# VH-VL binders against Metalloproteinase inhibitor 4 (TIMP4): the designs that were tried, part 33

Target 1, 195 residues: Metalloproteinase inhibitor 4 (TIMP4), of Bos taurus (Bovine) (o97563)
Amino acid sequence: CSCAPAHPQQHVCHSALAIRAKISSEKVVPASTDPADPQKMIRYEIKQIKMFKGFEKVNDIQYIYTPFDSSLCGVKLEANSQKRYLLTGQILSDGKVFVHLCNYIEPWENLSFLQRESLNHHYHLNCGCQITTCYAVPCTISAPNECLWTDWLLERKLYGYQAQHYVCMKHVDGSCSWYQGRLPLRKEFVDIIQP
Below, E stands for the ipSAE of ESMFold2; O stands for the ipSAE of OpenDDE; V2 stands for 0.75 times the mean of E and O plus 0.25 times the DockQ between their complexes.

## First folded at step 19 (VH-VL; framework fv_tixagevimab)

Design j4 (from w3 with heavy chain H105G; at its last look DockQ between E and O 0.56; V2 from the best seeds 0.66)
Fold by OpenDDE, look of step 20:
Structure j4 (fold): chain C 195 residues (1-195), chain A 123 residues (1-123), chain B 109 residues (1-109)
Amino acid sequence: as target 1 above (195 residues)
Amino acid sequence: QMQLVQSGPEVKKPGTSVKVSCKASGFTFTRSAVQWVRQARGQRLEWIGWIVVGSGNTNYAQKFQERVTITRDMSTSTAYMELSSLRSEDTAVYYCAADILTDSGYEYGFDVWGQGTMVTVSS
Amino acid sequence: EIVLTQSPGTLSLSPGERATLSCRASQSVRSYYLAWYQQKPGQAPRLLIYGASSRATGIPDRFSGSGSGTDFTLTISRLEPEDFAVYYCQQYDSSPPYTFGQGTKVEIK
């Protein structure tokens, strides 16, 4: 499995849902009812804490599904723990919530203050902006509503400094530019502001 | 198909410099990063530094900051590692490794390695 | 810098047995940036696991990675004769250097 690097804002915009949740349990299940299909999936039972996106499609999510094998982009989550995750994913035609390795899935504790804040408003309000990944210099915009993301080019990280501390904001004239948020001095302050 | 081919073995005197080349083929070199790692006989892997090919940004381990220079030539798809002021302790096999970004995506690791270059420093 | 400590230093096992290798980080490492490599004598390292738990292309399913935070594990469910080698973990989450663990040698009992 391989995934194209993308800014967290793009992940949220391109996903059907975004939730904060704990993982209660896991179970290996058949991918289909066809006995000739040897494919397996992992079904995670979750406790939804908060929904940031997907209100119109689903209200309370009990299960999420992922491929069993990592070669098929399966995701391994820690079940039976107090660990909270940001989960983004898609809703299948049968109503199942599906997540894979290429989705933005992150332990909640790893999210920056701006990222946590942006899940509530900034990301979904600015999906009209195109965030373009830079792979080499020179890297230039092709349209005014485009922001250039340089974490991959400069740091070779999926979620580097720009992904952690910047949001691509759309202006009234339709152009987009990066907005830098504040960083808290201590981690405990982040928990108080964004429980 | 995807491979890194390194230059041949080197025998150097103390105080001199060595420059090892690493030529890429079978993948888009400009989208990769190249790290250099060395390994003395029977020893662990030691990280030297790396270069992001698309930007030319480099970082080196503190131990080598004053003696190592990593460069790349995009026109020839070749990365270089030059180590100066050579010492006997620099005797090791030097490896280059690249992470690969394809049209289908990226595997988050260094998945292509050179065959290694033996550098011997002796009086 | 982040220091990776692998254990045990040497693991003596027989073909068919399960191998469990540990890689402990001195500080938390995001799973995206933890990799495992295999190195056989006289050969360059080979990528086994990336993103802490994803198998690289061409890697058999008997290899699996798990863990998060500071504790990571490489598991070989059933050792094959060709699996006896040295295994390294590497992190590239924080600022360089992107150091390796000291390695675990899996040898035949």
Scores: ipSAE 0.811, ipTM 0.896, lowest interface PAE 0.6, mean pLDDT 92
Fold by ESMFold2, look of step 19:
Structure j4 (fold): chain C 195 residues (1-195), chain A 123 residues (1-123), chain B 109 residues (1-109)
Amino acid sequence: as target 1 above (195 residues)
Amino acid sequence: QMQLVQSGPEVKKPGTSVKVSCKASGFTFTRSAVQWVRQARGQRLEWIGWIVVGSGNTNYAQKFQERVTITRDMSTSTAYMELSSLRSEDTAVYYCAADILTDSGYEYGFDVWGQGTMVTVSS
Amino acid sequence: EIVLTQSPGTLSLSPGERATLSCRASQSVRSYYLAWYQQKPGQAPRLLIYGASSRATGIPDRFSGSGSGTDFTLTISRLEPEDFAVYYCQQYDSSPPYTFGQGTKVEIK
């Protein structure tokens, strides 16, 4: 399985749901009732702690589904533990909640303070901004509503310091820029985004 | 076919420097990152550092910080690792390995490895 | 610095048996940034598993990875003669340095 790069904000904007949950148990189940379908899924029983997005479709989630095979982007989650996860995913037409490797999935404890706050409103409210991945220097904006995602160039990492501590926020004039929270800007971040 | 080809074996005296090359082909070098690792005979893999080719940004293990320089030449699609003030414990096979950030598909590991360059420091 | 400790150091098994290799981190590692490699004598390492649980291209389905946080596992469901090698885990969540485990040698009993 290969995943197109996406900033945490993009994941929230394009996912049907975002929740905080614990995983109670797991079970391998058939992917459908069709006996000709050999595909299998892992069904995770969850205890939902909070829903950040998805209220219009689902009120409380008891089960999530992922492909059994990692080649089909199945996810392994730690069941029967106190570990809390941020889960993003889709709601299928039959009502099943579906997640896979290319969704944004993190232990809650690994999220920064800014990410936790942004899940409540900042990510969802700023989906009008474009986040553009920088692959090489120079990297410059091409539209006013664009923020440049530089974690790869600075840290050789998809989810680096910028992804963890910044939100691309839309201003009243329609432009977007990184909201850096209460932490000072890192010098490498400033130097590389100011060509 | 994605490939990294390293320079040939080196025999060096203590106190000198060695520069190992790592030439890329079959992928977009400018969107890659290259790590360097070494392995002494019978020993574990030891990480030296990385370079992000697109920015030239580097990161080194503290053990090597004062003696290593990792560079790249985008015109020849080649990464380099230079280790100075060589000593006998630097005798090892030196590997380069790469990963690529793309618009469609991203592997989280280093899936392209060079064949290794034996560096022997003696006498 | 995140230290990875692999266990056992050596695993002596016969072809057809199941191998279970452990990698424990001194600090939490995001699963996105944990990989497993196979290395045979005189060869470069070969990527087996990335993202803790995903097989790299061309890797047989007898190899699987699992785990999160500080505890990660590589399983070879049915050892083939070609699988007798040294296996390393690597974290690349935190640098400097990226860190390798010390290796687990899987050998013929």
Scores: ipSAE 0.633, ipTM 0.824, lowest interface PAE 1.4, mean pLDDT 87
ESMFold2 (binder alone), look of step 19: mean pLDDT 88; pTM 0.900
OpenDDE, look of step 19: ipSAE 0.803; ipTM 0.893
ESMFold2, look of step 20: ipSAE 0.577; ipTM 0.798
ESMFold2 (binder alone), look of step 20: mean pLDDT 89; pTM 0.904

Design j5 (from w3 with light chain Y98W; at its last look DockQ between E and O 0.66; V2 from the best seeds 0.00; counts 0 for: pae E 2.6 > 2)
Fold by OpenDDE, look of step 19:
Structure j5 (fold): chain C 195 residues (1-195), chain A 123 residues (1-123), chain B 109 residues (1-109)
Amino acid sequence: as target 1 above (195 residues)
Amino acid sequence: QMQLVQSGPEVKKPGTSVKVSCKASGFTFTRSAVQWVRQARGQRLEWIGWIVVGSGNTNYAQKFQERVTITRDMSTSTAYMELSSLRSEDTAVYYCAADILTDSHYEYGFDVWGQGTMVTVSS
Amino acid sequence: EIVLTQSPGTLSLSPGERATLSCRASQSVRSYYLAWYQQKPGQAPRLLIYGASSRATGIPDRFSGSGSGTDFTLTISRLEPEDFAVYYCQQYDSSPPWTFGQGTKVEIK
């Protein structure tokens, strides 16, 4: 299994859900009810702490599923521990929550302050922005709503300085730009996130 | 077939310089990073430095900071490592290694290695 | 600079046995940036595991990686004759240098 690098904001935007959770237990289960299907999955029982995205699709997630084999992008999580994870994933047609290696999955303690804040206040509000990975110079935007991600170019890190400390934010005119640090909440953001 | 092909063995006198080449094929070189590693006979791997091909940014181990230069030519998909002021202790096999990045896939490691270049420094 | 310490220095085992290799970091390393390599005599190193627990392309499933923080482990579930070699871990999370561990030699008993 291998994955294309992506900014955490992209991961959140492209995922059906984002949650903070603990992993209670794990169990190997069949991938389907078809006896002819030899494929296996790992079912993790989780304790959901907080949901950042996916409220309208699912709530109170009890189980998440991942491929058993790492070659199929299976994810190994520490069960029966106090370790908290940020989990992003998809919802399968049968309603199961599915995660794999290419999803943004991080121990919570590894997240930067801005990343933690952005899960609540920034990422899901700026999915109209396109984040493009720079692999070589010159690297230029092709549209005003595009932000250039340079962690690979400058640091060769999957989650480098920009991933940790910047958010690509959309302006009123439709353009996008990087913002760093403790970002002031725009009034429109408050209206969206407050019940 | 992804591969790195390095230049041939070198025999050098102390105080001179050696430049080893590493030619990439079978993958997009401009998206890669290249690290250089050496290994004396019977010894552990020793990290020398690396270069991000797309930017040309480099970093070297402190031990080699004053004597090593790593470069790349994107037009020929070739990385270079030049070591100056050679000493007998520099006698080793020198390896280049690259990570492979495609539009859809990346393995987070240096998954392609050159065959190695023996550099002998002797009076 | 993060220092990687591998243990044991030498592991003497027979074919079919389980091998467990340790790599300890002087500081915490994000799993994304921990790799294991295999090196046979006279050959270049080969990537075995990336991201601490993902097998590189073409690597048999008897090889597995685990761990997080400062403690990482490479496991060979059932040693094959071709698995007797030197194994190195490398981290590239921190700023360079990205030094290797000193290696663990897996030799035939």
Scores: ipSAE 0.776, ipTM 0.884, lowest interface PAE 0.6, mean pLDDT 92
Fold by ESMFold2, look of step 19:
Order: C-alpha cells, then structure tokens, then sequence
Structure j5 (fold): chain C 195 residues (1-195), chain A 123 residues (1-123), chain B 109 residues (1-109)
C-alpha cells in the first residue's frame, strides 16, 4: 500500500465524510459477487457519535468497509470496545462507506486540542487553501492561498507539530496562512507564528 | 533498485574517531531521511540519530549527543556518521537505513538498509 | 523517551505453528510510526510491517500486524523454516529519541 502524503486538513477536505465513532463488531465479507475474485473486505459495524462532514450524502452510518488485506490498504480497528475513532473516508458508487490506510484515521484520544476544534470549525471551511509538502530546502509558496507543510523537513514525519497544532486558514482577501491556538476573529485573523 | 552501500570495516584505537559512509542509489536522496543504528554482538539494536537529507536537520540520542555528528553530501548522495572519543564499548556493527517521501509514497518505516559496517575499538 | 517492551524474549516453535509477538509501549504511539523488522544472523534488519499493520513490499501474507496505542502485535500464521530469526519493533513517533524493542527471538523447538 502506497499513499500520497496529505495533511489532516487535506484528508478532511478530500474525504466524503469525517466522523467520530466507536466500532461495535467486525465481519469478513466477500469484496465482490464474482466467485473468481478471492478478495475480502472487513465490514465494521459502528456507532456514530458525531459527524463533522458528509451530511449532504448520508445521515447516520451503520457500516464501514475496508480491504481485508493490509497490502491492499486495509485498516484494522479495535472492535467491541469503548475506543473512539476519527474516521475519514469515501462513499462508493453502491453506497458503501469505504475507508483505508490512506485515509486519516486516529484514535480520538491521539488528536490534539486544535485538531478536535478544527474538525468542528476549521478544516472543512478552509478547503480553498492549498497545503504543499516541502521535501527539501528551498521551499517557497507559489500562490497566495498556499501554506507550506514543513513537518517532514523539521521532524522526519508528516504528522508532526505543524500538522497537529496548525490549520491553514483562508483570509477575507483569499490568501492563506497557518493559524495556531487562537479562534479566528473576523477583523483580526493573523498568523503570528509560522514554522 | 534502492540501495545503501556502507564503507568497509574499521579497527580503531580508543580515543580516536571513525567516520562511516552510506552511499545511496536507486532513489531520490534529497527526499530521504537516514537513521543510524548500531548493534553490539548479541545485543539489541540501538538508535543513534537521524538526518533529513533535504534540510540537513539532525537529531541524536542523548547518549551520543556530545560525540556524534551525522552529515550528508547531496552531490555524492552519501550520508556520514562520525563518532568521536571511541571506547571499547563502541565496538559494534553500524547500520544506516533510509526512508523516502514522494508525492506517491508515505512514511512506511525504514525499508532500505545498508549492509553494516563493523567498527572494532581495540584496547 | 518511549520504551518498547517485547514479549516473549524467546519463542520456541516448530514449522507450521502460529507465532504471536507482542510490543508494548510506555506511552501511546500513533500507529503510523510503528514498524516491525526481521533480522537473521549476520544480516541487516528487514522491514516487515509498517504503520502497525501494513506489510512491506514482498513480505508474505503469513505476516500480519495489529494494535494501536500502547499494544502492538506481530503474527506469523504458519512458521516457515526461513522465519526463525529475531524480530524487533521500532517507534519513530516521539520527538527523539526513536526506540527499538529489545527483540523477540523465534527459534526452532
């Protein structure tokens, strides 16, 4: 399994849905009706606690699906527990909710305060911003709506301090910049610290 | 084919330094990170430090902080680890390992390993 | 510093048997940054599992990983003769240092 790198904000923006849920049970099911197809899926029964994105497509989600084989980007979730997850994913043409390793999936307890607030108030409202991964210096913006994602260069990880504690915020003039720890005020939104 | 080739075995006296090279081929070196790990005979793997090649940023285990320097040369696609003030306890095999970040690749752990360099500190 | 404790230290099994190896962290590790390696005598480690549960390229499907938070497991469903080796977990989630477990040796009974 190979994934394009994506900031948590990009994951939310690119996903059809983002929810907080618990996993009730799991069942291995065939991936298709084709008897020659040996592929399997895991169907997770979930209890949805909150939906942050996806209201226009679904109301309440009972099941999510993922490939059984991790080489096909299947994800293992802890079933029959009180553990809460942030789940992001897509809705397939047949209406099934599909998640995989390349989605942003985390135990809720691993999210920072800013990430939890951003799921409610910021990520999905700032999808007009571009977040560009920096692989090497020099790394500069090419458009005013661009934020530079530097966790790799600073920490050798995509989900470093910047991903956990900053949001790329769109300003009234259409430009974007990193925001940390302060609720936006319409008249006073300015990023003071940028990694 | 992604490959890391390390320099040959070293025999050193206590109090001297050793510099181990780790030459990369078959991948974009500037988008990689390199960790250095050592293993004494019969012992566990011990993490020394890392470098992000694209920035030159480094970090070291506290045990090695005062004695180790990790560098790279982007023109030769080579990472280096230099350990100074050698002691007999530094006798070990030293490994470099790399991971790469691309537009179609994600943080998958360190899947490219050098063959190892035996460093022997006699005294 | 996040300490990884592997258990058991040694696992003596026959070919065809199922092996279950544990890696427990002293504090939570995001699954994205948990890997498993295999090391045979005289060789460099080989990446088996990344992201706690994903097999590296070319790794047979008898190897699987699971777990999250502080508890991670490597399972070998049917041991083959070439699987008798030492297995290490590594975390690279922390603001350094990154750490390895002490290893679990899987040997022929």
Amino acid sequence: as target 1 above (195 residues)
Amino acid sequence: QMQLVQSGPEVKKPGTSVKVSCKASGFTFTRSAVQWVRQARGQRLEWIGWIVVGSGNTNYAQKFQERVTITRDMSTSTAYMELSSLRSEDTAVYYCAADILTDSHYEYGFDVWGQGTMVTVSS
Amino acid sequence: EIVLTQSPGTLSLSPGERATLSCRASQSVRSYYLAWYQQKPGQAPRLLIYGASSRATGIPDRFSGSGSGTDFTLTISRLEPEDFAVYYCQQYDSSPPWTFGQGTKVEIK
Scores: ipSAE 0.475, ipTM 0.764, lowest interface PAE 2.6, mean pLDDT 86
ESMFold2 (binder alone), look of step 19: mean pLDDT 89; pTM 0.911

Design j6 (from w3 with light chain S53E; at its last look DockQ between E and O 0.56; V2 from the best seeds 0.65)
Fold by ESMFold2, look of step 19:
Structure j6 (fold): chain C 195 residues (1-195), chain A 123 residues (1-123), chain B 109 residues (1-109)
Amino acid sequence: as target 1 above (195 residues)
Amino acid sequence: QMQLVQSGPEVKKPGTSVKVSCKASGFTFTRSAVQWVRQARGQRLEWIGWIVVGSGNTNYAQKFQERVTITRDMSTSTAYMELSSLRSEDTAVYYCAADILTDSHYEYGFDVWGQGTMVTVSS
Amino acid sequence: EIVLTQSPGTLSLSPGERATLSCRASQSVRSYYLAWYQQKPGQAPRLLIYGAESRATGIPDRFSGSGSGTDFTLTISRLEPEDFAVYYCQQYDSSPPYTFGQGTKVEIK
């Protein structure tokens, strides 16, 4: 299993749904109705606490599905516990809600305050912005709607301080920039990003 | 073939310094990060620090911060770790390891390791 | 600093048996930043598992990882003779320092 890197905002923008849920139970089921298909999935029964995105496609989610094998990007979730999860995922052609290791999936308590607030409003309202990974300095924007994602360069992390505390926000003039509602920008980000 | 090749073993006197090299091949060095780890005989792995090659940014364990410098030379695809004011307790095998971020996928872990460099500090 | 405590210190088993190795963190570690390594005498560590549960390239499917928060597990479903080694977990969620557990030695009973 290999995943393309994406900022949490990109995950929400590109996913069909984003929900907060608990996992009630799990069961191994066939991957399809085709009897010749030997693949299995894990079906997780969930208790949905809140939906942030996906209202136009589903109303009530009882089950989510993931590949049984981790080599096929199956994800393990703790069933029959009080642990809450942020789940992002897709809706398959057969109507199943599908999640995997390349989705943005976190225990709810691991999300920052800004991330929890951004799930309500900021992420889905700013999908017109482009978030671009910086691999080396210099790293500069190539379009006005672009924010530079620097967690790798600054912290050697996929989901570092910028992923946890910033939203790429679109302004009325069509440009985008990083916004951190509670805290000012770190000076290291500003110094590296500025031309 | 992705590999890291380290410089040869060193025997040093207390109070001197050592600089270990770690030459990369078979991957895009500028998109990598390199960590340095040491291991005394029969003991656990001990993290020293890392460098993000593309920025030159470093981060060191506090234990080493006053004595270690991690650098890189992008023209030779080589990372370096220099440890100064050597003591007998610094006798260990020193490893470098790399991780790479790409557009199409990531394996977020240090999957390429050097062969190790034995550094012996003795009077 | 996040301290990783591995248990047991030594695990004595026979080939064909299932090995279960534990890594407990002193504070929560995001699963993306937890890895497992195998080390044999005189060799560099080898990455087995990254992101708590993803197998690195070339790692056989008898190795699996699981866990989140403070509790992580490496499982070897059916030990082969080449699997008798020392196993380390590492976290890299905290900038300084990244830390390793003290290791679990898996040895022939």
Scores: ipSAE 0.578, ipTM 0.797, lowest interface PAE 1.8, mean pLDDT 87
Fold by OpenDDE, look of step 19:
Structure j6 (fold): chain C 195 residues (1-195), chain A 123 residues (1-123), chain B 109 residues (1-109)
Amino acid sequence: as target 1 above (195 residues)
Amino acid sequence: QMQLVQSGPEVKKPGTSVKVSCKASGFTFTRSAVQWVRQARGQRLEWIGWIVVGSGNTNYAQKFQERVTITRDMSTSTAYMELSSLRSEDTAVYYCAADILTDSHYEYGFDVWGQGTMVTVSS
Amino acid sequence: EIVLTQSPGTLSLSPGERATLSCRASQSVRSYYLAWYQQKPGQAPRLLIYGAESRATGIPDRFSGSGSGTDFTLTISRLEPEDFAVYYCQQYDSSPPYTFGQGTKVEIK
């Protein structure tokens, strides 16, 4: 399994849901009801703490599913612990919540202050912005609603300084720009930027 | 086929410099980072430094800060490691390694290695 | 600088046995930036595991990685003859240097 690097804001915007949860237990289950299908999945029983995205699609998630094999982007989560995770994922056609290695999955303790705040107040409001990864110089925007992500270029980190401390915010005129969150972005300021 | 091909073995006198090349093929070099690692006979891997190809940003281990220069030529998909003021202790096999990044896939490690370049420093 | 300490220094086992290798970091390392390499005599290192628990392309499923924080483990479920080699862990989470562990030699008993 391999994944393309993406800013946490992109992960949230491209996911059907985002939740904070604990993992209660795990069980290996068949991928389908078809006996001819040898594929397996891991079913995690979770305790949902908070939902940041997906309210209109799902509520009170009890189980999440991931491929059994890491080569198929299966995710290993610590079950039967007090560890809290941010989980992003998709909803399958059968209603199952699905997560894999390429989703933004992070221990809650690893999230920066801005990231935690942005899950509530910023990321989902600015999905109209395109975040583009810079891989080489020069790196330029192709449209006004585009933000350039430079963590790979400057730090070669999946979640470097920009991912931890910046949000790509959409302006009234449709343009986007990076805002640094050393201080909490109060609702009043958000309203000014995005009335 | 993704590969790194390094320059041939070198025999150098103390106090001189050596420049080893590492040519990439089969992948997008400009999206990669290249690290240089050396290994004396029977010894552990020793990290020398690295370069982010797209930016040219470099960082070196403190031990080599004053003697090593890592560069890249994007037009030829080649990385270079130059070590000056050579000492007998610099005798080792020198490896370059790169991570591979595509538009949709990245393995978070250095998954392509050169074949190594033996550098011998002797009087 | 993060120091990686591998243990044991040498692991003597027979084919078919389970191998468990440890890599301990002096500071917490995010799993994304922990890798395992295999090196056979006279060869360049080969990437085995990235992101602490993901097998690199072409790596057999008998190899697995686990761990978080400061403690990481490489497991070979059933040793094959070709698995006797030196194994290194590397971290590249913090600012450089991107240090290696000192290595664990898996040798035939």
Scores: ipSAE 0.782, ipTM 0.887, lowest interface PAE 0.6, mean pLDDT 92
ESMFold2 (binder alone), look of step 19: mean pLDDT 88; pTM 0.891

## First folded at step 20 (VH-VL; framework fv_tixagevimab)

Design z2 (from j2 with heavy chain H105G; at its last look DockQ between E and O 0.39; V2 from the best seeds 0.64)
Fold by ESMFold2, look of step 20:
Structure z2 (fold): chain C 195 residues (1-195), chain A 123 residues (1-123), chain B 109 residues (1-109)
Amino acid sequence: as target 1 above (195 residues)
Amino acid sequence: QMQLVQSGPEVKKPGTSVKVSCKASGFTFTRSAVQWVRQARGQRLEWIGWIVVGSGNTNYAQKFQERVTITRDMSTSTAYMELSSLRSEDTAVYYCAADILTDSGYEYGFDVWGQGTMVTVSS
Amino acid sequence: EIVLTQSPGTLSLSPGERATLSCRASQSVRSRYLAWYQQKPGQAPRLLIYGASSRATGIPDRFSGSGSGTDFTLTISRLEPEDFAVYYCQQYDSSPPYTFGQGTKVEIK
């Protein structure tokens, strides 16, 4: 399984839906109605707690689907438990909700306070911002609406401190910068240049 | 094929230093982090530290903090681990391992391993 | 520092049998940062499972991982002759240090 790295904000912006849910049960089902197709899916029955995005396409989701095998980007979710998840995903042409390893899927307990607030108030409103992954120094913005995602360079993590505690915020002049609520922006997030 | 090739075995006297090299091929070195792990005979794996190649940022286990230096040379796609003030308890196989910020969207464990470098510290 | 304790220390089984290996953490580890490795004598470790449950590239589907919080499990559904080795769990959630368990040796009965 291969996916491009994406910031939590990018996942929300580019996914058809984002929900908070529990997993009630799971069942292995055929991937298609074609009996010659040996591919399998896991169908998870969910209890939707809250929808953050997707209202115009679907309401109160009962089932989500993922590939059976992790090598095909399937995800394993803990069924029949009190564990709550943030789920992002797509809606297939037949109306099925599809999730996989390349989506942003996290136990709710792992989200920071700012991420939880941003699901309600910030991510969706700031999809005009571009978040760019930094792989090496120097890493500098190339457009005014760009925020640099530096967690890898600073922490060797995809979802580090920046992803958990900052939102790329669009300003009235069309520029974007990292915002942590009312706190001042940290200068080291604007650009990273070699020492 | 992703590969890490380490320098050959070393025999050192106590109080000296050793520098082990780890040359990468078959992947984008600048998008990787290189980690160093050692294993004494019959013992568990012990993490020493990492370097993020693209930034040069390092992080070390506290027990090695005063004695280890991890570096890289991006022009040769090579990482280095230098351990100073060697003592007999440092006798182990030293491994480099890499993980790569790929298009997987996931933080793998240590995906690519070097063959290991035996470092023997004896009087 | 998060201590990982593996059990059993040694698991003596025959080919074709199912192996179940346990890894218990001294404090919660996010599943995304839990890995399993296989090591044979004279060889470097090989990544089997990352993210607690995802198979690394080229790992056969008889290997599966599960668990969350402090309790993680590696299962080999049907042992093959090549599966007799030492298995290590690793957490890379908190740094420094990343830590490994002491290993479970799977050997021929």
Scores: ipSAE 0.674, ipTM 0.835, lowest interface PAE 1.2, mean pLDDT 87
Fold by OpenDDE, look of step 20:
Structure z2 (fold): chain C 195 residues (1-195), chain A 123 residues (1-123), chain B 109 residues (1-109)
Amino acid sequence: as target 1 above (195 residues)
Amino acid sequence: QMQLVQSGPEVKKPGTSVKVSCKASGFTFTRSAVQWVRQARGQRLEWIGWIVVGSGNTNYAQKFQERVTITRDMSTSTAYMELSSLRSEDTAVYYCAADILTDSGYEYGFDVWGQGTMVTVSS
Amino acid sequence: EIVLTQSPGTLSLSPGERATLSCRASQSVRSRYLAWYQQKPGQAPRLLIYGASSRATGIPDRFSGSGSGTDFTLTISRLEPEDFAVYYCQQYDSSPPYTFGQGTKVEIK
């Protein structure tokens, strides 16, 4: 499985849903009802804590599905733990919620203060902005509503400094630029502000 | 198809410098990062440093910061590692490795390795 | 820097047995940036697992990775003769250096 690098804001904008949830249990299930299809899925039972995106499509999610095999971009989540995840994904034609390795899926504790805050407002309000991944220099914008993302170029990380601390925001004139958020001094304070 | 081909073995005197090359083929070199790792006989892998090809940004392990220089030539798809002030302890096999970004995406690891270059430092 | 400690140093097993290798980090490592490599004598390392639990292209399904935080595990469900080698974990989460563990040698009993 290979995934194209993308900024978390782009992931959220391109996903059908975004939720914070715990994983209660897991079960291996057939990918289809066709006995000739040997493909398997992992069905995770989840406890939804908060929904950031997808209100109009689904209200309370009980199960999410992912490929069984990591080679098919299956995601391994820790079941029966207190670990909270940010989950983004798609809704299949049959109504099932589907997630894979290329979705923006992170333990909640790994998210920066700005990222947590941005899930409530900044990300979905600025989906009109195009975030372009820089792979080499020179890297230049092709349109005014474009922000250049340099974490991959400079740090070779999906979620480097820019992804953690910047949001691409749209201005009234249609142009976009990076906004830098505040860094918390301690992790303990982040949980108090963003429960 | 994707491969890194390193330069041949080197025999050097103490105090001299060695420059090892690593030529890439079968993938887009400009989208990769290249790390250099060495391994003395019967020893563990030791990280030396790396370069992000697209930007030219480098970072080195503290142990080598004063003696190592990693560069790349995009026109020839070749990365280089130069180690100066050689000593007997620098005798090892030196590997280059690249993470590959294709049109289909990125695998989060160094998935292509050179064959290794033996560097011998002796009086 | 982050120090990775692998255990055991040597694992003596027979073909067909299950192998469990540990990699412990001195501080938390995001799973996305934890990889496992296999190295056979006289050869360069080969990527086995990336993102702590994803198999690299061409890697058999008997290899699996798990773990998070500071504790990571590589499992070989049923050892094949070609699996006897040295295994290394590497992290590239924090700022460089992107350190390796000291390795675990899986040898034939």
Scores: ipSAE 0.769, ipTM 0.885, lowest interface PAE 0.6, mean pLDDT 92
ESMFold2 (binder alone), look of step 20: mean pLDDT 89; pTM 0.907

